# Designs tried in a protein design chat: VH-VL binders against RecQ-mediated genome instability protein 1 (rmi1). Part 4

Target 1, 235 residues: RecQ-mediated genome instability protein 1 (rmi1), of Schizosaccharomyces pombe (q10160)
Amino acid sequence: MNQTTTLSTELTELGVRVQNRWLQSLLDYLAKKHSTGANTTPQLVMQYLVASDIRESTTSEGAAPYIVSEQHNVRIENTMLLQIVRVREIGISIVNQLEYLNDLEELKKLKGQKVIRLVHDESGDEEQNDDDGLTEAQDAVQKGSELKKMCRLILEDSNGQRFWGLERKPIKGIQLSTKLGTKLLVKNVLVRRGVLMLDPNNTTILGGSIEEWDKDYFPKRLIEELKGELSKTKA
Key: E = the ipSAE of ESMFold2; O = the ipSAE of OpenDDE; V2 = 0.75 times the mean of E and O plus 0.25 times the DockQ between their complexes.

## First folded at step 1 (VH-VL)

Design g8 (framework fv_greziprubart)
Fold by ESMFold2-Fast, scan of step 1:
Structure g8 (fold): chain C 235 residues (1-235), chain A 123 residues (1-123), chain B 112 residues (1-112)
Amino acid sequence: as target 1 above (235 residues)
Amino acid sequence: EMQLVESGGGLVQPGGSLRLSCAASGFTFSDYWMQWVRQAPGKGPEWVGLIRNKADSYTTQYAASVKGRFTISRDDSKNSVYLQMNSLKTEDTAVYYCARGFDDYVWGTYDYWGQGVLVTVSS
Amino acid sequence: DIVMTQSPLSLPVTPGEPASISCRSSQSLLHSNGYTYIDWYLQKPGQSPQLLIYLGSNRASGVPDRFSGSGSGTDFTLKISRVEAEDVGVYFCMQSLQTPYTFGQGTKLEIK
């Protein structure tokens, strides 16, 4: 009960303004699950929040203050809480992206088969660092860091308004493999021609995802989306 | 690769004490709540208790059957969780598992279990 | 405490045939957040329990698509579309809605 006000105040200091109904539902869930309630911290609430849909979990105070697409050369001074709808790499051709993603998908399938074999070992769940296939899988993951020039994001605020964000400078953690529904805090950001100009100084990645959006997305559904975009260009 | 390894089991007399250890590797141990689950011979699993992470002040919760006799603790610097068992009864005879049951998505489930360690309480 | 009841307790199956296991809870496992807090575990002979299904119908990482979970409220089903030899073991349902977390008695799946 009194926890709702205290937690809301503490979360506001972290840049997040939660809906009272959502927070109360979470507190009820935690009380039933663990029968303690009193041990709920802002950090624990944040773990659940980053997995939520901010349209349902947060208030309009964290939303864009106006229609972003209609603005030109305007600075949004206040902190916004946003979630990522899509990530696109606009500095690398779709053909090159598809070649990389198809290779990554094949390697992920191989990793899955190796994990299943390890689970079936009678020695149980043990560390096996001598498998050359595991080394190849790790190398494939690391290649993702090389496939980055300039990302353009479709962002969504707590009111469901969607607008574009453009990496003005590279932001660590923003790439094609970034999970859909990942939460960002954006403050003191410049809007030019309806696009948020993002950089490491005005953007903080909180993490998380929305499972329904991200399920089977990377790389499988991203590959299909990019094939569709390429087909429209070819036609 | 994620791993949980229990140790410290054995044979004890009723009324005796035993301390179980569980060493974790392959994940950020300090971020997770850790739990103990036991399984008596020929029976299904029974939840024993849990310990929360630092953000939740290392608070603990226990099943009624062990409350007041068992204590759960952890040492994040050693990636380990412990179960101190006092005033042991014959009905405490079971394989004891440590399990990871809480993470960022909070499904209220045990997503990973250790291999278990046998505790036998007999005269 | 929430009581979990499984049926059947013993399930002999021929390889390639489908199998179904039922689980009933003494109260609804639907939370106000919209999730149903029923999980399924498999314990193979001599091994620790392994997560198969969480929150009613979600397959855990590495679990084959021949396994599926369904149900709502108080009545739940685990289905195996075609049983393989490696599926032998004891299957347990668990409610994770409230502490103490409680398990069913288990269903032993054996090859005929």
Scores: ipSAE 0.000, ipTM 0.384, lowest interface PAE 21.8, mean pLDDT 81

Design m10 (framework fv_mosunetuzumab)
Fold by ESMFold2-Fast, scan of step 1:
Formats: structure tokens, C-alpha cells, sequence
Structure m10 (fold): chain C 235 residues (1-235), chain A 121 residues (1-121), chain B 112 residues (1-112)
């Protein structure tokens, strides 16, 4: 009956403001393809939302209230829903990052192009094949995890505005292997010189991804992007 | 009832253009891609392209690029295929079909009834 | 483009007997990230549009009788009709949607 209004209200309490037409399309889809349409929960809607492009699925009410890049020492008190465009590690030299990522790519190739999701210590259960290169790559992965210091993100809001976020303190789940399009809720965040100052107290990771952005990205395309950035910094 | 209803049969001369419509009802038009597929008499199915009514984005089979134009009007829940520079080989039944946007790419669950386009001298 | 090849081009099966249609793709339509085969089967009767029977290689569309089943993975797929009924006389098409959609040439199923 009034299911879209009830769901919209419940999602807003979770910090997410969906577009009415997007929600209606989802409910129509669920009613047609799944018997769960009439019993759709906010949790089920969130599962689809985190796989969506928030520029299409959410309203501007969750967007940044300013042109972030132009702000200095401004606190954004309201909750923003953002998606991750890029992740960079700025506490480790690009040369050392490339060494680490090359080893990860070698591991990925040995696993038949499977994505390595965690950069912490691999358990090694599926990586044992009597390959010397695989063992060395496993050691490099552990070393790289130990070297995680500070990530810088390119974030995008529902209006398509892109701006920087800096990891002020380590945030669990933010690392080079974090999927592109992952959704974040950010609240009560300080902006310094156009950059959001992120920490565990102001950032909640909702998860998800945008498949088109993330496909074949880590570590192969990331390696190519970093090589390009290294070239520009030496120019 | 979820359905796609297409415009009626067309007879065109070589070199002319034809515009076929596909009106959606019973569902949220912007939640689904609309694909266009043709079938020559006695032959198989050939994909032409798709449009995302929500964004207006389109993708075309390279064979039809430059001759086919896909559009959609969200106010009337209607998708259109315009095919220009018609040849006798374009004689076919033209179908529209929908595809869900919310899950990993899925097959065409609802099809229009088809529009016969005949190109003859 | 991914080329879809069906076999046989036509088959005649007695009422109540099993009908088997094969479909091969020129490259794998299995997507590693979700472990799904992007393959569908359609039924087309004269003067009608195609009707979806099976998607993701083996998932039956709502309202499709249990006698229809799909199997296979990667490049080799099969549609099975376990007990052919009179209303099953039609042309059957496989389709990949891993990339831009392509269809097999069709298999005509007739009653002996």
C-alpha cells in the first residue's frame, strides 16, 4: 500500500535517502521476480543500494552541502552517503607499493585471476603448489599489511561531486584492496583544505561496490595507475 | 499485468526510415533496460541494442551503429527504435524486450508482441 | 562477438519422451566473481515472441513447467524436456548475456 513511504522513512533513519523512483523500481522488480516484494525489509533494500551507483539511487539530501575542495576548517555536521572512487596509500612510497602489488598480482595469476580480497596474512591453504614465487609473494603480502599507514580516498557524493578523504586514524576495512564503489556514511567530519578528515568515529563502512568500476581493477589497473603517478612526480 | 505493446506493421521503400514504438505498462519503466532484437522471416534472433530509460544511455550492436537510434520517453513509458537507410535485408519482425537493472545481468523475461517491418520496392 | 551454436537443427520426439538440445559458446560465459553462467533458453511458437524458460543456465523462470531443465557450465549447455507434451512444439533458442547478447541458430522440436 504505502510501502515506499514506510521504507523511505526507515532507510532515512539508517542514514540513507533513496530516490523514490529508484525504490519504486526496486519494489516492482522484487514483486515480479521474487515472492518477497510484499515483505521487503530495509535490510533487503540496503543489499541492492550498496551495489548501486548513489548518483542514481539516492537523493541530493545525502550529498556534501558545499563544494568540498573550496572549504578550509569547516565541519560538516550532517550525515553524508559517499562512494569510494579510488584508494591510495600515501604513507608508503609508490616504489614500495608497486613491489607489494606486483607480488599480489603474481599470487592472483597463480589463483587463475581470482581477486585477493584481504592484504593481511594469507592463510596459504589455496596458495600451496610448490611454487617458490608463490611463497615469496605470500611473505610480501604480510610485509605490505604491516606497512599500512594512511590511506587517501577519492570520494563521490550523490550529485557526482568528487573530493578527497584522508584517513586521520586507521579505519578497519579501508585499504588498497577495498572495492571501488564501496559505500561510506560520514558524519560530523572536519574539512581541511578541501579534504575530509576521516577516522573510525565519523566513518561507517556499509560495504558494496560498483561492479563496472571494480572489475579487473585490483591489483592490475591500480599498478598501471601508480606507475603513471610515479612518472608524473619525477617530471 | 506487466506487458510491452508495440506499434503496428510498417511497409517502407528502400532508403526510407522506420520508427517502431514499445509501450511499457504494469511496472516501473526506469528500472529495466529495453533491448531491441529482430528476426528475419524463417531466421534466428539478432540483437540490435539496448537503452537504459533511467539514464538515457544506449549501447548498439556494431552492425547497426549509425543506422539505429534508440530513445525512450519516461513520461509515456515508451521506448523507440528508429532504423534509417532501410534495405530489403532489414525486412524482419522487430521485438522489444526488458532486462532487470538491479541484479547481475539477467535474461529477457518480458517481450513485446513484435512489429513486422517490410522493405520492398 | 560470442558465437552460439546449437545442435541439432531439428529433432522429432514422441509424446512423453525426452528431448535434449545442446548449445555451445565460442568462449566461456561463466563469470568468476559471482560463479554464474550468463546463459538463457527461450521457447518460440509461430507468430509469437520468444518466451523465457531458463536463465543463469539452470534457473527456471516463474510459471515454467518442471519438465524443462537447464544444465551445463562454461561453454557447453543443455536444455532438457523430460516428457514432451504437444504444447512444447516450438523452436528453442539459447542466448548468452555475458557480453552483448547473441543467440544460437535455433532448434525446431516436432512430434513424431
Amino acid sequence: as target 1 above (235 residues)
Amino acid sequence: EVQLVQSGAEVKKPGASVKVSCKASGYTFTGYYIHWVRQAPGQGLEWIGWINPYSGDTKYNEKFKGRATLTADTSTSTAYLELSSLRSEDTAVYYCAREEQWLVPEAFDIWGQGTLVTVSS
Amino acid sequence: DIVMTQSPDSLAVSLGERATINCKSSQSVLYDSNNKNYLAWYQQKPGQPPKLLIYWASTRESGVPDRFSGSGSGTDFTLTISSLQAEDVAVYYCQQYYSYPTFGQGTKVEIK
Scores: ipSAE 0.000, ipTM 0.406, lowest interface PAE 17.0, mean pLDDT 82

Design m11 (framework fv_mosunetuzumab)
Fold by ESMFold2-Fast, scan of step 1:
Structure m11 (fold): chain C 235 residues (1-235), chain A 126 residues (1-126), chain B 112 residues (1-112)
Amino acid sequence: as target 1 above (235 residues)
Amino acid sequence: EVQLVQSGAEVKKPGASVKVSCKASGYTFTSYGIHWVRQAPGQGLEWIGWISAYSGNTKYNEKFKGRATLTADTSTSTAYLELSSLRSEDTAVYYCARDTLYDYIWGSDEGYFDYWGQGTLVTVSS
Amino acid sequence: DIVMTQSPDSLAVSLGERATINCKSSQSVLYSSNNKNYLAWYQQKPGQPPKLLIYWASTRESGVPDRFSGSGSGTDFTLTISSLQAEDVAVYYCQQYYNTPTFGQGTKVEIK
């Protein structure tokens, strides 16, 4: 029994089934980087997993069963590991969402100008400027949380199957600014017409993202996507 | 024993494309990334890019984006570098090398190189 | 990109004497979270690929003779050959892997 087998077993008890190849590559990476010492914990593996693409990092055992639109009032009792492909707010008009997001983008540009001025006028380092930018972004995002009514998600499992999830009750941490690739554990979930009915009792947010999906996405690319959707909507 | 064996020397005309192969043996191919590095005659080493043998994910040096394409075939344990729109300045020995920090998410452009191929001389002349 | 600068460009040392090669990075290659320097050294003989000598600034690769040692931290690094042998005549390169890999320009070591 090696460390890879022990970690895989412990992660499986948490509902997460990692690919042995992926886990071995992670352990080699951590050993070379010397960030973990001799023993890697399941918690540390989870921190790396949430930044991965689960189609590559996890096995099909954690995948959803085949979901079809004809299925109504079917319950999936097993725990599934899913990643967020897209988030949409369906309880607020696209026009109102665009107004908010454009204001947010303009605010971020103003904060960027302040950071640039601090660099020009003072010798502040990159870490301090990044901290200031993050704090201001957090304030802007926090204000936006009041616009939340009901999110609809495109979710993906380890086999690449995509399906809808609907926020039946508000879930803290699910909003337009939620990073693409964020990981969810979903268990004992009701499926109605092929849509997963999500609520705080059946959904656990693990966090994370997929950098390639999320880079420059919020709010810039989201604004572009919503403008495209709005332009195709008839009167 | 770990080995990376590259294809033989190539002579190309300006504007042509070249495809260099790198066959791995002696280790699990999909557990390590492959880097590509070139060296012009009498010059130093220049990094071209990296590929994950597991996922096929790639990272490129900005200088080679649009001209270099990295691929890997897991069934034959072979990595490939294809370089298009060749110029005389592309004349160099091209090396593949094994990535010691296999990480297709964060460390894709990090790593030191523990095993190197023997090199492939590509000559571009008119 | 991080620029790696070696000194000297060439060095002539008598057999059995100490050879010292310096490498400077334009930015620190020390990762604060693990306290490791992302710096490697390679030896290249004519007609051969580079061979790994040192990684993590000071860790000697398996099979590399004890006379080779690496030192330094942050932006200033040194490769030392304590007693030069005939087979050590080569070009030596430093390489950072803190971000996108970059190499120094190389230092040629010759016998006087």
Scores: ipSAE 0.000, ipTM 0.428, lowest interface PAE 15.3, mean pLDDT 82

Design m2 (framework fv_mosunetuzumab)
Fold by ESMFold2-Fast, scan of step 1:
Structure m2 (fold): chain C 235 residues (1-235), chain A 124 residues (1-124), chain B 112 residues (1-112)
Amino acid sequence: as target 1 above (235 residues)
Amino acid sequence: EVQLVQSGAEVKKPGASVKVSCKASGYTFTDYAIHWVRQAPGQGLEWIGWINAGSGNTKYNEKFKGRATLTADTSTSTAYLELSSLRSEDTAVYYCARGLDIVEVPAAIYMDVWGQGTLVTVSS
Amino acid sequence: DIVMTQSPDSLAVSLGERATINCKSSQSVLYSSNNKNYLAWYQQKPGQPPKLLIYWASTRESGVPDRFSGSGSGTDFTLTISSLQAEDVAVYYCQQYYDSPTFGQGTKVEIK
């Protein structure tokens, strides 16, 4: 018996059912790069799993079945592992969202030009402009703390089934800038007209992303998607 | 030792199909992806696609969609590339290569172990 | 579709001297969220398959001599052989795996 059985059992208790092949691939990767092998913990596996596509890394085998489509005022007591396909802010107009996102993109361009600033200006203020990425203010803005009312999500399970999710109460970490492929555990969720009603009590954010989905997405590709949606509305 | 051994050279006429095999040994076949890459005489390398040996899931270079078919036989640890509707420009050495199915990288990744290559000649 | 361009097409270097090969991508292969460059380097000797030398732009594959090093970020990458040996005569390819994999046209390294 190897450690994959022990790890799989422990992860299943958390609602995460890993593919054995994927887990063995991860253990081989870790052995090749770190020689950690036998010291691999469920927590370490989770760090890598959240960066995976759950259609490849997880399975629905052994999970209780559920139906979301067309259900109204029904609770799904099962724990669902889902990944975020899209996030939309439905409490703020697309026009206002585009203005915000275009401002973010322009700010990123300015930072990307390798601007050098004097340590002190005329007022004596110190200016810092050699960040590894966005400034603290830009990071706060990127998190959408000031541009957040109600998010609507497209979610996907291990079988590739897609569901609508609606943020009925604010969930920290769910915003327009949330990375595509971010993993959620949803438990004991109310379904209303086929939509998962999400709140902090039934939703746990595991984090992560899917590189293929998220690369170059925020804010550039999101801007293009929103422009397309706006155009269809005004056609 | 980890190795990939490919089938022998093929000569085909335009319009025919060819099927190249790649036999893996020295590792757990189903834990890795197999990439297929070709190289025309005197030219560079061109990626065709990959197959996840455990799941059977495939990804293709758009240029080869509809003409290339990647399969894997877990019982014999063998991957296959079938290329149909052959043209003279398909003349090349075809390589299989092992890709690590890594969480932190996209499905199409770098290739650490390569087969010896299979020369496919398409001539009228 | 990311186009990879290498320079020079061929390079003649004396034994023990430094060889430098450049690779340019038509767009950035740096994924900003993880700060990794999706770039690899391969060595191909006549009649042999390619051999992986470098991945993630600068990580040397196990068993590859330390005279080989990779550097660069975004769109501009370099493979350096600090002290060329006779066994290093080969064609070298860069490859991106940021999108569907594409290779550079190759740089042939010869001894003067």
Scores: ipSAE 0.000, ipTM 0.458, lowest interface PAE 13.9, mean pLDDT 82

Design m3 (framework fv_mosunetuzumab; at its last look DockQ between E and O 0.02; V2 from the best seeds 0.00; counts 0 for: pae O 12.0 > 2, placed apart)
Fold by ESMFold2-Fast, scan of step 1:
Structure m3 (fold): chain C 235 residues (1-235), chain A 124 residues (1-124), chain B 112 residues (1-112)
Amino acid sequence: as target 1 above (235 residues)
Amino acid sequence: EVQLVQSGAEVKKPGASVKVSCKASGYTFTGYYIHWVRQAPGQGLEWIGWINPNSGDTKYNEKFKGRATLTADTSTSTAYLELSSLRSEDTAVYYCARDYYDSSGYLSDAFDIWGQGTLVTVSS
Amino acid sequence: DIVMTQSPDSLAVSLGERATINCKSSQSVLYSPNNKNYLAWYQQKPGQPPKLLIYWASTRESGVPDRFSGSGSGTDFTLTISSLQAEDVAVYYCQQYYSTWTFGQGTKVEIK
């Protein structure tokens, strides 16, 4: 059990406090997969952790303190481990966001058609055309790279508590396409009106996702969610 | 959507080498192991090996040790299988597949997403 | 190596009838610490890659129709298609992932 203690200590230094039961289960699983007395590193554990639901894999020591909507100018100095439930772009109109996302969906369809044709024919012949349709798809991707002003997040901690996060300054890797379940470390964060004020200095993106949350989400289900939000605004 | 897209068909002479690519999209490439499996025409499935793109660690079926090399390029989210000293019996469709596990702590180790396959033909 | 043996090699079943495929492992694929059977079932149609149907011997993959079910434990496993449809014509493979990864030889399911 010294191995679980050593790994737990090393992970804590990275800002992550794992459930001992979860860690032991993972070590048993990895022993079967590798079929060796393999040396399990903190990096290997983190690979699995960022794909987990932190409500099941981590302890409440990494959880956020209770936040109330009326709380102002309160600093949470401890490091919190959080997972992203939703990302919204609030600096760009929903109409403009839908235009971009529909363009991106058309690009995905174009790529899918080329793959299907290649497999069906099995000839190895050169693809026909690199024409204006492909250029429009490329323009949609380019426009997407520029489509970011200010994101608002719904974040969840190890206890299942949910709260808002707002970008005060752009954080690289936070955008509409950020995968649901992505893990963040947040430290020394200001809470204003119940909202975590996020910036590059207090937020570290660990990555990952929860596949069950993210499956077919971007851009298909996001488009449907935004259409729903837009329709409610218009009666 | 989660996808693995493989390179196109190859025709090789006996003794040559082939390198097949497998480009991942729609998920975190470094989060999941990639397996390679082959299928000779009209035959069953044969496991070749796995790579962990996060660490670069690999595991091989003993039958392919010394001839197969698995690599991954995290900057392009692409896994590679290189098979050397090709023989006619290496003629097969080669698949890459993702080794999936769920978020609940019950790890499945199943191959949930597969590439479309790459036909490698080794001429007589 | 754990050897996986399927039976029958092929079967013809009338549309709407039950199809059963058996899979036997040369040693147990039940891992006692977590009480899980390290066994999966795949469907493969001509010209396509295999598609995951069942894992942990009996857990149906998301999106797989209810007519597909897996059962068994240890060394003897069964895949059942309760009411065969035209789209189910395929080769079915069992796979163990208890010790490395090995597949059965496949069972071809055809309409009678």
Scores: ipSAE 0.543, ipTM 0.759, lowest interface PAE 1.8, mean pLDDT 85
Fold by ESMFold2, look of step 2:
Structure m3 (fold): chain C 235 residues (1-235), chain A 124 residues (1-124), chain B 112 residues (1-112)
Amino acid sequence: as target 1 above (235 residues)
Amino acid sequence: EVQLVQSGAEVKKPGASVKVSCKASGYTFTGYYIHWVRQAPGQGLEWIGWINPNSGDTKYNEKFKGRATLTADTSTSTAYLELSSLRSEDTAVYYCARDYYDSSGYLSDAFDIWGQGTLVTVSS
Amino acid sequence: DIVMTQSPDSLAVSLGERATINCKSSQSVLYSPNNKNYLAWYQQKPGQPPKLLIYWASTRESGVPDRFSGSGSGTDFTLTISSLQAEDVAVYYCQQYYSTWTFGQGTKVEIK
């Protein structure tokens, strides 16, 4: 009860405004599952929040203040919490992207039991570097980790409004393999022609995903979607 | 101000070719697709194709494949339509138009800026 | 190709009255991931190039008067001029830009 108010205040200082009903349901779940659920921290709540659909878990105070697609040369100074619906590489031809993605799929089939990890500079994970069976695969993965110039995003706020975001400068963690439903904090962003102009200074990646969106998406469904988009562009 | 200015009217014989220019000013030419659309006298609008001036990629309406060639010269900010094997039915006003949002071509917003049009007359 | 069919072919409306133009696509032009209909409306006056009025089915281009509105979703779309003015005499075209770029046949709007 009173714990909910304290946590909500702490989360708001982190840029996230949670629905009271959602937070209470989470606290009830944690109390039943773990003995420490009654002493929940804001950090633990954030772990569950980034895995949620913000349309259900957050309030409209963190949403866009107006219809973004109708705005030009407006700056949104406050912090918004957004989730990624789609990622598209727009600086590289669809044909080249499809060839790259198909090569990744063929490589996965060739090495069956081996795990292929795409390079992500800010991940910082421990790696098993003793996999000799991936030497030529490392060349393909290395080339793939550099298959990025400029991404356009479809973003969604807590009210379900969807709009574009365009990378002005590369944001580490935004690439074709970025999970659908990844949460972003966006602050002090310029809107031009209905598009959020994103860069590393105004965008913070919180992580997470929405399982229903991301399940079996990369790379197979992405390949299917790009083929459909290529059909639109081919004469 | 943002403008697309096209070359002047042309008269051609059947079987000839025509090349229409479209000069962009007031915006970054390589940042947006250029589309070509034609309109026969008293008729509606028909899309011909687009070019991405940044990459050189093109797409054509199947009706015009093999006859239409779209090019762009980034040093002069000029797009070109060349139409070959002209017939009387190709008599039309030819427009260039800019796609409203960036030159990716994957998600466009419609044509926000149009050239003044170029009348091409093909007389047998 | 997605075929765009407008109705009526021509329309005579008294000054100050409402004009309604319908446009139907042979396939849906709604792109579910961004929830936008890839449909535009253009106005063309004699001797002039087309002018963009509406994009994404219902978003007015800057400088377009409030009396112009677009509505509809999927396959059925409408352009409405709530109070027809003399300068609105023109041919109006719908266009889909979901898959290739195709236009309706046009609707001529005249003063009755």
Scores: ipSAE 0.006, ipTM 0.513, lowest interface PAE 11.4, mean pLDDT 83
Fold by OpenDDE, look of step 2:
Structure m3 (fold): chain C 235 residues (1-235), chain A 124 residues (1-124), chain B 112 residues (1-112)
Amino acid sequence: as target 1 above (235 residues)
Amino acid sequence: EVQLVQSGAEVKKPGASVKVSCKASGYTFTGYYIHWVRQAPGQGLEWIGWINPNSGDTKYNEKFKGRATLTADTSTSTAYLELSSLRSEDTAVYYCARDYYDSSGYLSDAFDIWGQGTLVTVSS
Amino acid sequence: DIVMTQSPDSLAVSLGERATINCKSSQSVLYSPNNKNYLAWYQQKPGQPPKLLIYWASTRESGVPDRFSGSGSGTDFTLTISSLQAEDVAVYYCQQYYSTWTFGQGTKVEIK
């Protein structure tokens, strides 16, 4: 019982208000499955928290205090725990984004084919060329991060309220490949016309994801969504 | 252990006031709202109001507005209910209970921890 | 105010048999954004405060036996005791906490 209280206090200092029931359930699970019950640290709890749905794991204390969509020129002073529902790049054309994403998909296919070929061709000489393809793919992913200009996010708080966030300045770790369900701490943020104005000073990335949201999303489902958006713009 | 411990039984005359205390232990007092609920003998449960110990904000059932006053002392982790202008109909067991609540009133949780109750008897 | 109505008012069940209590809300207590029902069930024994059994309509509180289960959504909810035990004799209350806090009138469960 003392452990739960201590952990809750420590997590609060980190800007996270956990639901007591969720925390207790986690501790029970850890005690049974990993034999770590008495040795559970706030850091370990945070690893599970960032993988959770904050609607289930955290209290309303970290939620938006207002209906965000109805606010204009209001500063929210409290620290909010939010999770990313969607990411859109709005500083690059959809066509260019699609081209990039298609290239990534093709590279993945090529890597998969090479792995299959390596299993079938016992001939020793082709091992040297596979390292170059992996490096090119890594370089392509790095180049993708360089293409970042400005992202718009759909964010959700612990109450299930969804609202827009807009990068006013680039935030490291926010990009098209950012995992859905990634957790953010947002503090002292300005709301304009129902949109959070995000920057590196008011936004901290905690990380994580929600598996159900993020599974098979990037790049395949993202491509489909972008194609849909493109078709609507032409109509 | 997480507990809410309430003050002892009270006997009051009509028109008097009563103040019931609820001391919290085993958790961060300011992290949860405290609700007050009463139960008349042989009757159901009636919500009175809540207090946010952290901010001091309160919300009341309209039925008790003007007569009920909720306060909290963070230094002692104690919540208080004061009910004035007592009537015979106010005879009940009064409970404090722990919850968390948002400002909208639509996003709350259930009451997981209850005090043992305080009997308040109003008789002439 | 959301009115909570339980049925029946009293229930007598044999030991080891199933007990079923219904609760109806005058308005939906389902919150669309998080798809949660703001409904709880409590057990109250004589001289004791209510004890939380179920929250979010179907989630069992820690320490509550598996024989207790909650179901339903929107306006219609059910508490089920799969196998009634002697210690289960009590009054049971449903509660909504969607808009303000209101309780059902209670259901007394007795052994037949």
Scores: ipSAE 0.006, ipTM 0.490, lowest interface PAE 12.0, mean pLDDT 86
ESMFold2 (binder alone), look of step 2: mean pLDDT 92; pTM 0.934

